Miniprotein binders against SET domain-containing protein 9 (SETD9). Designs and how they scored, part 1

No score or structure here was measured in a lab: all are predicted.

Target 1, 299 residues: SET domain-containing protein 9 (SETD9), of Homo sapiens (Human) (q8ne22)
Amino acid sequence: MPGRLLRGLWQRWRRYKYRFVPWIALNLSHNPRTLRYVPEESKDKVISDEDVLGTLLKVFQALFLNDFNKQSEILSMLPESVKSKYQDLLAVEHQGVKLLENRHQQQSTFKPEEILYKTLGFSVAQATSSLISAGKGVFVTKGLVPKGAVVSMYPGTVYQKYEPIFFQSIGNPFIFRCLDGVLIDGNDKGISKVVYRSCNGRDRLGPLKMSDSTWLTSEIHNPLAVGQYVNNCSNDRAANVCYQEFDVPAVFPIELKQYLPNIAYSYDKQSPLRCVVLVALRDINQGEELFSNYYTIVS
Below, numbering starts at 1 at the first letter of every chain, in headers, positions and changes, except where a header shows other numbers.
F, E and O stand for the ipSAE by ESMFold2-Fast, ESMFold2 and OpenDDE, each averaged over both directions (binder to target, target to binder). V2 = 0.75 x the mean of E and O + 0.25 x the DockQ between their complexes.
Where letters were taken out, [cut] stands.
Atom coordinates printed by the task and the answers are left out, and those that the model quotes come from them; centres of patches stay.

## First folded at step 7 (miniprotein; from EA38 with V19I I34Y)

Design C4
Fold by ESMFold2, look of step 9:
Structure C4 (fold): chain B 299 residues (1-299), chain A 80 residues (1-80)
Amino acid sequence: as target 1 above (299 residues)
Amino acid sequence: SKVRVTIEGSDPLKVREIIDRAIEIAEELGGEVYIYIEGDKVYIVVEGLSEEDAKRLAEEIRKIAEELGVKVEVKIKPEK
């Protein structure tokens, strides 16, 4: 099966676009070859961590209820009070149509993007960017995004300052640097995809998923998880979102962790999981493309 | 069938080429790829292959490793 196509890909990989990175000898990875970062002057938070958490819980709960029939194994591992909470919420949701008595009658009736719209009043999706050279971008596809709303999440594997990322960082434009030096690899292809999937499998507890891996596929379950495709602002395109760092609190509902599009590279769990949300800087109309305020360092 | 590739202490760029190639071939064959690192060893595991496709992947990985001068161990196991 190796043929002309595989030889062409091999030739592309042998081109000298990547720089050497020591894989084994260094526990410290400070070689900034391609990084996206926000100027330190812009580190002020637009909304509180409580507001971010509240929004994520609201969306993730709605996604969970939409798939309730598929969650039975997860629910069986949780306290009865949690199961009863969701059964009560489902009963309220259907009060205007009819009362549902069991979960075998509940199937997913809406696409995740519709759930986002019903929950936040808007939806977003990736599409071809309005910028000629940018490739993909992220657009408000339905509704209106109010100033201060959480619009998207930056997905990917999370590396602490001293964890080895320089192998994955070779030629990777989706490395996001947090203000404290934490890195997020938002690339949904190649080795980045494999690393995320491996960490996701490592952290799974039976039927309980500790992160969302569907952002790596064409059928995403968390529609917020498209932030890696939000393009940088320019003189011709002012920023309408900003990045805001968010550490997931220890009490985050375990059954909702399946929607977090981030996973820690290290299993040590010594620090909270870092997520990054994108927050609207102004009202954003239907049809507008999202643009953020970052820039790239070339080493 | 499950393919396991073990790579010991080698040039990181050569290891990266083997990993990238393994991912590409495995995805063309419909396999799922996982990576594990223990000390200076890298393990590449590919699941969900037919016995024929697993043998093909193993031979292509051995060929690439030989071309790069990288020592690899490739095992094929039936999946349970």
Scores: ipSAE 0.278, ipTM 0.725, lowest interface PAE 3.1, mean pLDDT 78
Fold by OpenDDE base, look of step 9:
Structure C4 (fold): chain B 299 residues (1-299), chain A 80 residues (1-80)
Amino acid sequence: as target 1 above (299 residues)
Amino acid sequence: SKVRVTIEGSDPLKVREIIDRAIEIAEELGGEVYIYIEGDKVYIVVEGLSEEDAKRLAEEIRKIAEELGVKVEVKIKPEK
């Protein structure tokens, strides 16, 4: 019996060969060509936090408006000023659609990927990677991703540097390490999935979800929440995206927190929620696979 | 019925194996699984099970724990 477990682990390890989390990259130092040593000085964000925030708010507001009829319970808890804002936005969208499309008034709720495309001019989805051994990858499915666009989010449970991730880390290739030592467990299965759901349940305020848990399912509400499946660049596949850390500001709209694919492991009211976004390094065409550069900061 | 599993073990690989198998069985039974980790203690809570499925889950977890030589406490509580 033990030989099948070892083969399963080894086959999993082969599939994860292109998802080098920085800590695996430190142990696999024997292949220097795939690790771009980024000098410590290149901590420079590719885009501003304001640009990240503006993109997330734009996408999440569009998702919220698209699903507005299902948001009645959340809307009931919001101030009248916030309700009126969304009603006014819907009225403007309906007027714009009526001006462009004379006939079919069907309030067709679009798929999240269609909302992403309408909002940002592109969509992304998981598919089989062009790297045979990588398993899943992320592709631009529609449109053009412009350079500097937020193209994905790395979902998962966020652990502070001092928080224990011991059981979750065992055989887990989906742990992203931030520069400050914050960890994000982007694993959608097993213990990591259950931990995320447990934290999501803990932080839920009645109808108000404080994070998206749908990235753990086949029916994702946040179409950006696929960043854990972006494969690393190789010699044959240059990076077209990079990771960028983003702390969710305290003023983030409470009704839009339901789309944040991240949750803190411990509830600390003082610590901002760390997200990691993927930012386009160049224009990326429809049909291209996303390849990240893991900046392994060698401290 | 609600199943509460408390796992206490010094071997983290064995504890992880119990966790993984407990989650798998609980999800197969259609239970809602929660986990809480407090130092060396792991608490798994499974909700939404029938009394029969709760008993089945409890017995399967006990067997796995015995096979691995890990101390587990499994309690079934009626859902209120």
Scores: ipSAE 0.777, ipTM 0.934, lowest interface PAE 0.6, mean pLDDT 85

## First folded at step 11 (miniprotein; from C9 with Y36E E38R L39Y)

Design D4
Fold by ESMFold2, fold request of step 15:
Structure D4 (fold): chain B 299 residues (1-299), chain A 84 residues (1-84)
Amino acid sequence: as target 1 above (299 residues)
Amino acid sequence: SKVRVTIEGSDPLKIREIIDRAIEIAEELGGEVYIEIRYSGDRWKVYIVVEGLSEEDAKRLAEEIRKIAEELGVKVEVKIKPEK
């Protein structure tokens, strides 16, 4: 019965009513684009694409260097143009200088969330939401988030517009719809998890991963990749972050792609990979939960 | 052992039920699941590969998939490939 399918989706939405996705799943006969009105896409961005890229490169580079012992093994298999960027660190590893080696050993023992804090001045993590019925949420666990900071990324498999998302969208509250119709499936369970993992394996270049699959596990390597658990704002919980779309440029360093928590469903080398970041709308204090909005700029 | 499953059909809800059941059983047995989903001409074609199963567990998975597919009237092909 068709009505049973729609009723099932409605019941699931009631458990996750603070998320964007239920609107799409319940409104199968309508184009969600008509429900989102933005004057101009460039005017709705809180920060520039250059600032987003710079932040991601800074964080991903720090994560890479913290893990350099393991990363140096795969660097030997990459072109000299890539290895030359790490020439000094490869030399220190081979020379075994005690003082530098001890500092690098201490740095390599840091957890990813500690690296995030050292790099951006704050850290975030998922935890039980302050909303009794919402389940998971995302919190600032350490430090202070300044207005305009990139605080999180929305992970998941990326579907271009007109690609069918089958049926993964049925009963799935983690579908994020971009303004141009690109979809990101941020569900870390079931068919969504398996699809992401399969695409990650498909695109792997030998031992080098072309995307981060650890956001699907309990031990995540990119601590920003928790955005699918950011709850939507409400009248009682004002938004403190907004979504901002970002296309990964072709010049993105290949050795850092392992930290991108997104992967394209179809192999289409002409389409840039879409990512979505969450950007702070105001200063956010330690201990606060993140809440998102429908528009990139509120005030 | 490696289990390869091919599912074909036009009804996404029936195919989804088979996929969900296959993933559930495979993960319970400790198998690693991979999937590719294609859509053309109003027809879905789904490829599932499950790795890291014992021969006994692979046979159990294959039997459960064939059972649910028969109940739903969905065409499936299930092959078990020994990894030497």
Scores: ipSAE 0.511, ipTM 0.859, lowest interface PAE 1.7, mean pLDDT 78
Fold by ESMFold2, fold request of step 15:
Structure D4 (fold): chain B 299 residues (1-299), chain A 84 residues (1-84)
Amino acid sequence: as target 1 above (299 residues)
Amino acid sequence: SKVRVTIEGSDPLKIREIIDRAIEIAEELGGEVYIEIRYSGDRWKVYIVVEGLSEEDAKRLAEEIRKIAEELGVKVEVKIKPEK
């Protein structure tokens, strides 16, 4: 058995070694090629930070209520007024379901994707891209996405301009560069996955999870956290989403932080946590793939 | 058993190969991997902790990491500790 295990590891290493090409993602001063051709639309916000916050709170509250019975340890740390408000919201939700159909009364929870649909009127999921060479993509699976809707979130570890991302950046197509040089590593494999898990464990406060780690798994709790698989637009695929940066405000509800798919690399940061959402540039129909207007010119 | 690895050096590509191999082997053995990366003065210092291994598997991991580091000429320190 050890010989077969070691041989399997040698084969995986050999593939990785020869396939992996160094890709260095640096801040704006270290990768000027992308600076010259950043479109004005990538610098302008389609919707306000207040609209982004409102949408995230609405979705995260719905996810929390759907999973309420599993939140007992977190709830024990919260004021009774917060517990009471979630109980009221849950009671109203049950009354609505009772009036429409009781056949689903036996369900204790819905899948997160269904909660997204019930909350925003649409759902998204990753699947094989319509582009042959792209691998995965993200599709509208239910409903219609209206222009200006928050459709997805870009997950990953957040690095300030000067934090060490070199190893993580080698051959890594999932490094997102914010306009101010903040980087987000959305790779859900290898060293990137391990770094995210390390930071997530570091920041956990007892039962309180300060970030979502489930985007690294096959059972995603925040169904918006698939943005790293949204492909760039091309001549044959017009953009239908854009990236919009969002700083998490200090007053963000502590019990909902468990759904934020981002975590800061440094434990003691002086800046708010950066998140990136994807916002619809036009109405997007069921079955359509998402394509972003993120643009990189290499030479 | 808990395996603690410290990697130090100035060649980031060689260090990255050790990191990748350590993660790959540890996960195949069912261990949970944690990492911290530091850079200062043109040198890298990487701390890796692998938890949840049997004593036998911890020895396997430690031996493989030392072997790879020797082949690449990279300084490593590997310690195996009981998880209590």
Scores: ipSAE 0.583, ipTM 0.883, lowest interface PAE 1.5, mean pLDDT 80
Fold by OpenDDE base, fold request of step 15:
Structure D4 (fold): chain B 299 residues (1-299), chain A 84 residues (1-84)
Amino acid sequence: as target 1 above (299 residues)
Amino acid sequence: SKVRVTIEGSDPLKIREIIDRAIEIAEELGGEVYIEIRYSGDRWKVYIVVEGLSEEDAKRLAEEIRKIAEELGVKVEVKIKPEK
């Protein structure tokens, strides 16, 4: 099992003194790239942590119920009270659908984007940006995003201030900086992809995944996990979303951790998992591109 | 077969180039790549493990990593092990 070899290496790794290598100075020297960060002026959360948590639990529970037939191994490891809760929720959904389904074909499983639309009233996806220089962007593909909605998550490996991100930072435009100096590497390629997969494999408990790794692929399980492709606002494109920090509570359902698109670089049991969500600043119509109000440090 | 790479050095740019090349070749061969990065305060020590390779592909990966490490003047140890 790959996870035993990584755990044996990782237990030895915890004994090394990390020196903070100023990766900023190295990124400046090789490729001046846009650093994404929460501005200090944006300390005020647009929505509560409770509203963020409530939205994530609602979406991840709907994803779990939609894939319920594939969750048998996970369900076998859960307390009977948790299994009963999901069986009762499925029974209620099937009763509600039977009241409506006097007319349309029972799709037994929906795509993650269709579950997002049914749960929140909108869907989002990555596409070619309306900004020619940006390459990729994120769009509202279906429905209306209301003001204050969680519209995306910034995926990636989470680094504390003392943790080595040196190699991962070289030429990487997908490093996000939090207010407290926590870093998130949202790059889906090369060393960043391999680091994320290594951490995911380390923390896996048999069938229980402790993070989503599908954001590294074309077949995403969490349709919110595209926030690394949201472009910055410009003079011609006002911001319609902002970044907000969210610490995952210790009581977060273990069966729903498989949808969290973030993982800690080090396994510290004392530190909460930092996520970054994108929150709508206004109502956003179908077909609009998402633009954030993060500062671009153009060095 | 499993390939285990140990990279040791003080030049992080040369170490990064070996890492990137090792990942590229391993992904082309359909291998699963894992990494561990360590810093002692003066030197980097990087461990790469590639799983899911044939014996032939494992030999090819090992040779390519040794070649690039020699070209860059970086100390690399490459070991091939059978998958259990």
Scores: ipSAE 0.714, ipTM 0.914, lowest interface PAE 0.7, mean pLDDT 84
Fold by ESMFold2, look of step 12:
Structure D4 (fold): chain B 299 residues (1-299), chain A 84 residues (1-84)
Amino acid sequence: as target 1 above (299 residues)
Amino acid sequence: SKVRVTIEGSDPLKIREIIDRAIEIAEELGGEVYIEIRYSGDRWKVYIVVEGLSEEDAKRLAEEIRKIAEELGVKVEVKIKPEK
C-alpha cells in the first residue's frame, strides 16, 4: 500500500475523480431515462393536430373558468368580445337563474384534477411507480381513458436544433428528443428549473403569462403536465401511451397560454412553440400506470 | 439585496459546478434565482441574478461563489446591489 503522503495524494485524486467521473456515471446509471428517443413505430400521429388542439383548448378553457375570479388582471387586457364569451360560458356552467340567485359568494373552485375529470372523463397524477427500481410514475386516478385520448403533456424548456443544451444535459434523465432534433428538458429541479423560470419571466407581458410554470411546484395548475414522469415500457409492461409532437398554432388564445407547460429557450419568431402530448394506445382503466413506447438512448 | 454573477469560460463542467452551487446556496437562503446562458466562439457566458436575500446572506453567497470560482480557475464577477 502507498505511504501516507502517497495515500493523501491518492485520496485527493480519487475524491476529485469520483466527484467528477463517478457522479456522472452514477447519475447516468441511476437515471435510465437520460435521453428519450421516439421509435419508428410512433413517428406517425395517432390523432390529428386539430384533435390535439381541440382537446387542449377544451381543458385549458375549463381550467381558466374554474379560476375565473383570479383572472381579473388578465381579463382587463382582453378584448370585450373575449370577456363576454367567458361570462356567457360561466352562466351556462352555473345552470341557470336559480343557481345564480342562491349564491351570495363566488363559486368554489375545484382542484385542477377534478376539472380534468369533469372535462375529459378521467384524471391522472404522479405517484410512486409500480415498477421496482423506478421512481415516480403516472397513473389514471379516476375514470376511464379511451383509446386516442390525450392523457398528458411533456413539460419543459424547448431547445431548437443547434441551440446549446449545456450544461442542462449533464446528469439529466428528462431530456426528450423530437424527431426533428428539437429537445425538451422536462427536469423540474436544479438548473433546468431555473432556466425554465427565467424564460417564463422573460416572456411575460404584465399579467399575461406565456407559459405555465406551476408544473415546477407542488401545486400544478395544468394537471396534464406530468408527462416527464411517464416510464418507458418493458418486456413486463407493455406501452399504453405514445408521444405525439404538436406545434402550437399562432392563433392559440393568448389568455390560455398560461397553461402551456413549454417555453422556447431562445426568443425566436421563426418556429412555433413545440409541445409533446401523450396519447392513449388503448383503453386505460382506473388504477393503471402509464407506460410509453419511448426508449432511452444509451449511446 | 440582489446578487449579480457573471461567469465566463470554456469548460462547461467547471461552470456547471459553480452554477449548481450558486443555486443550492441561494435556494437554501430563500433567494429567487434567474439565469441566462450564452455560448459563442468556444466560450460560455452565464448571467445569474439572485433576488430577495438579506445583505448578510448576499455577502455569504458572493463569498462562496468567488471561492469556488477561484478554486476551479474560472473567471467570475460578483456584484451585490440593494433592492428597491
Scores: ipSAE 0.534, ipTM 0.867, lowest interface PAE 1.7, mean pLDDT 79

Design D4
Fold by OpenDDE base, fold request of step 15:
Structure D4 (fold): chain B 299 residues (1-299), chain A 84 residues (1-84)
Amino acid sequence: as target 1 above (299 residues)
Amino acid sequence: SKVRVTIEGSDPLKIREIIDRAIEIAEELGGEVYIEIRYSGDRWKVYIVVEGLSEEDAKRLAEEIRKIAEELGVKVEVKIKPEK
């Protein structure tokens, strides 16, 4: 009977070799999705934290207003001043649309990518990379991305320098490393997906979601939450985006936290939530693939 | 029915195999999977909870986890509870 156990072990080994750190290290030269890190020389932020925050608030407010009728439970928990603010913004938007749409049926809700385009003048989506070996990539699908624009977010569970990421890191090409040693697990599958959902469930306050989990699905609510699929630049394809670290302020609107594609692994109330955004290094035209400037840590 | 799995051991590769298999089967059965990972400096403790299963699917998941844990020589405790 030993032959079935050996085939099981060999099939397991064939699945495991792709998950084994030494085999990953040996194949790192061929896989452009290696450990991503910000170079120490790139300590200078391309845009201010205020510009990042302003962009995220603008996009998330537009997403919230577009889905306003689904936000009734969240709205019931908000202060009257915040409810009034959103009612006033919705009234202004409906007046603006009525002035333009004298002709066709008022679409009551838009897709998240259409909201992104209306808000920022461009949209981004995941597609098959122009690099055959890379599998998935991120493209500008509509409009023009101006230099200095926030063009994407790197989704995932955020780990502090000493937090246990060991299991999640095995065979995971979606670990992002920050300068301070904070790690972000942007993997949408297996243990990484389950860890993210577990943290999301832990931090949920009734109807108030403290992070977006829809980036783990095909139906994303935050269209920026695709940054884990941005490929590295090559000699033939110069970088058109860079990574920038962003700490979410404590005063971030609680009703908009549902669109943050990041969550802390630990429930440490003292540490700000680390996000990573991608910022355009130049103007990027419709149909271009996004390529980041990051070094592969060859360990 | 709710399945609660407790995995305890020092071999992280064997523990990861049990975790991956538990997640795979639970997702195939349409269950909601939650995980907590703890490290005590010498050993790993992993808690998995699967919710939204039938009693039959919960029994199937529990047996598959016990079987893989036995094959790997890893200590696991698997409990099935009715959902309240």
Scores: ipSAE 0.716, ipTM 0.915, lowest interface PAE 0.7, mean pLDDT 85
Fold by ESMFold2, look of step 11:
Structure D4 (fold): chain B 299 residues (1-299), chain A 84 residues (1-84)
Amino acid sequence: as target 1 above (299 residues)
Amino acid sequence: SKVRVTIEGSDPLKIREIIDRAIEIAEELGGEVYIEIRYSGDRWKVYIVVEGLSEEDAKRLAEEIRKIAEELGVKVEVKIKPEK
């Protein structure tokens, strides 16, 4: 039934052609002389790596504290100075909650989307795209996104340039190609999902998770990890976000790695983990759909 | 029961069809699927492990995989093992 598989893959590709075009599908459907175009804004970083890191640490710490009751096994593996840090942070948070008790019933935990809003002043989520027949998109559901904010992350399995991805990419509209040829497979279904899950289990150190697998589920723990559903801009839909590559530094807090929605395919590599964030090119209001400035040029 | 599948060949479309079908059936049966994919000498070698199946469901999965592989002319090895 090879013909049925090929028809299904092409039909899926046609539905996603307004998104990041899959590398292998593009090469199969275009003249070999066709050149890929990355807009100049995508080539230049809009914000510093330190600003990206600072934002991710701020969000991930807030997510960790919100779920602190369930972090006991991870905490047992951390130095006392790190445990003391979180105990101090919880003491400050507990004091603030008591000041509000007379107005509201105390909540034990918040949804991750609510934590994102409380931390960054906005929240995002996937929903049906405003583009006809484009499928899913990503929207600002609450608050205002300021220019230069990290608004989303592109999840998925990371392949170094020399690693074979040759058939996971077949008919896969969620392959993101970094400027240096590193690939990220952001597909949350089928073989891509199983590969990510397998790598996640491989890298786990007992209770300590080295990546986030919840972006593959309906209960996402990192609410930024929806970037694979951001559609490309067009003449009628100006870009409001750009992709920016970020390598996770060696000093990244180990207890927060559970929120990184990326994992390297090769276990024994000598390169830092590549992540990709989406950064706001302007202020983005509540209700707006996100559109990226990434194109494939047909020449 | 644990089902272990080894797929070897050079035709990625045929191998992909077997992988997709195996994942679909295993997840429908409530199994947990793990995969490793290797490439060397212009050939693919794929290892699939499915855990958490009843012995009956494991036999069904194995039969479906062998059938699809035979129809496509793709070399597979399927083993059923007790868990733990």
Scores: ipSAE 0.556, ipTM 0.872, lowest interface PAE 1.4, mean pLDDT 79
Fold by OpenDDE base, fold request of step 15:
Structure D4 (fold): chain B 299 residues (1-299), chain A 84 residues (1-84)
Amino acid sequence: as target 1 above (299 residues)
Amino acid sequence: SKVRVTIEGSDPLKIREIIDRAIEIAEELGGEVYIEIRYSGDRWKVYIVVEGLSEEDAKRLAEEIRKIAEELGVKVEVKIKPEK
């Protein structure tokens, strides 16, 4: 039996080599680096950093409470005041549900998308784009997104302006460029996936994850972590979302860092973690696809 | 078994081809892949670690990486260690 697996690997390699070398050479010569860029005109934040932070804390706290029974190891490392806060919040939620539902049903753990809907009044998910050329897109699956809402996060490894991203950048359409020259690699495959997992493993403190890695999988714990699949607006489809930069404050709850879909490439304790969120420019109805106003700078 | 790969060179395209091949085989074998990338100003140094492999699969991964590195003329060091 082993000789068939070796032949399979060698045949896959032969197919891979013939696709990879011409594609790299063609992409270096003819594919302009389509960097997702925030226009200079978009220097003004659409919403405050406080509103971004308040939304993220609200969503991540709701995700944490929904999975509370799986958080026992994390809770053991937290101060008593923080444990008591979550116990009190869980008790209030259970009382509210008991008042609304005369059902003795054990609280079944909700899906992350249902927690998002209950918390923000809408949910988002990846689906096939309405643009034939785009492949994947992001849709409002349930509810109404109000103008000024945080509707998604751009996941990935965060690189400072002078950090080496060369290998990760080759043929990668999921690099986001911030105004200050910070880069975010939102690619969920190959070298980019491996780099993100390596940084996640480095920064882990026992049971405390310092970032979400589930956005690299089919089982996403943070349902906002799909912003890399938001397509550009076209002449026929006006933008309904924009990108906004957000620096995670140093006082961000350590137990909620497990839901941050970003990690620094280097362990710089002095630099805040850069996130990029997508903010609704108008009300967005259920079933609408998200379209951003980023310019693809062909450099 | 754990596989440790060290890649050294100045041609980033050849190094990237070895990295992508190592990742592809490791994922097909159900291994966990980790990477560290360094640049010295003239040369790249890449460390790859693959965990969770059988001894047989570790030997297969090591041989495939050596073979592609030889075909590309890139210096690689591949070490297999037992997982404790």
Scores: ipSAE 0.726, ipTM 0.919, lowest interface PAE 0.7, mean pLDDT 85
Fold by OpenDDE base, look of step 12:
Structure D4 (fold): chain B 299 residues (1-299), chain A 84 residues (1-84)
Amino acid sequence: as target 1 above (299 residues)
Amino acid sequence: SKVRVTIEGSDPLKIREIIDRAIEIAEELGGEVYIEIRYSGDRWKVYIVVEGLSEEDAKRLAEEIRKIAEELGVKVEVKIKPEK
């Protein structure tokens, strides 16, 4: 019945037009602020890959330590040097807490957003956008985001330039396009959700998850994994974040891969896992909505 | 019970409609859905697997998918396997 698909497309268009690449492309002439200009001699990156990696490792290590009691099966598969590292980090954290709080509060596992706040000095979450027609947006919920901070990750299945995304692309406003033509499907519903879960199940090594699938749920383990809900900037709302591509290095800790909100569509061992992070262009205060510029134009 | 669906065809819009409805029904029944998509030349081959269903729900899902496929004129093979 072609009329239901068309109505579904139109409803999705109304809700997500600000994230829909064809809409952005058609409105580029009317919204010049949606473009980032980069000089030809400038790296398209706002921060180094090392700064991105350092931030992700810091956050994911803090998440791992917070859930340490649930990590017993993963820990059993790790080298003794890695186990000892996490035991030492926990011992230091417990000594720090005992010095500050005489309270016998049983170490209740903190929420992921609280770990993000403790680790980076800010938290982010999805909420209703300030843009009437945008639906969801992403806000700084607590603290201050400093300029140059990784503020979010764009979750989803990663497709190489020649991989078939046709089915997943139909009426999907959550496809991000990298400069090299790599695509990321950040849709948390329907076929896109099922594709991501299928790839996640494929790549799982016993207790070792090779990606986070919790971004598909209400109970997210990686609180950065909301970047697909960041709205595009407009003439009325200047961008305060930009997208940056990040290839996950081969040396990325295997126990921390469970927090990566991305997975390759195919099992190609030759290609690094592409992530996309959102980087703050300025300091962003508590209560501000995140607005991105989608396109970097090399001038 | 496990339901295995194999969809074959060249019309991607009809195949997508079957996939979307199969996912919807399977999730309503509390099943875990997995998918593999293959393309060869001009032809799509899609495998859907639904796990965690009762025998009754597996039969219901299988019948609904067959009806949808027939209505759309798409070749579908649906197999039910007992979970071992």
Scores: ipSAE 0.783, ipTM 0.935, lowest interface PAE 0.6, mean pLDDT 85

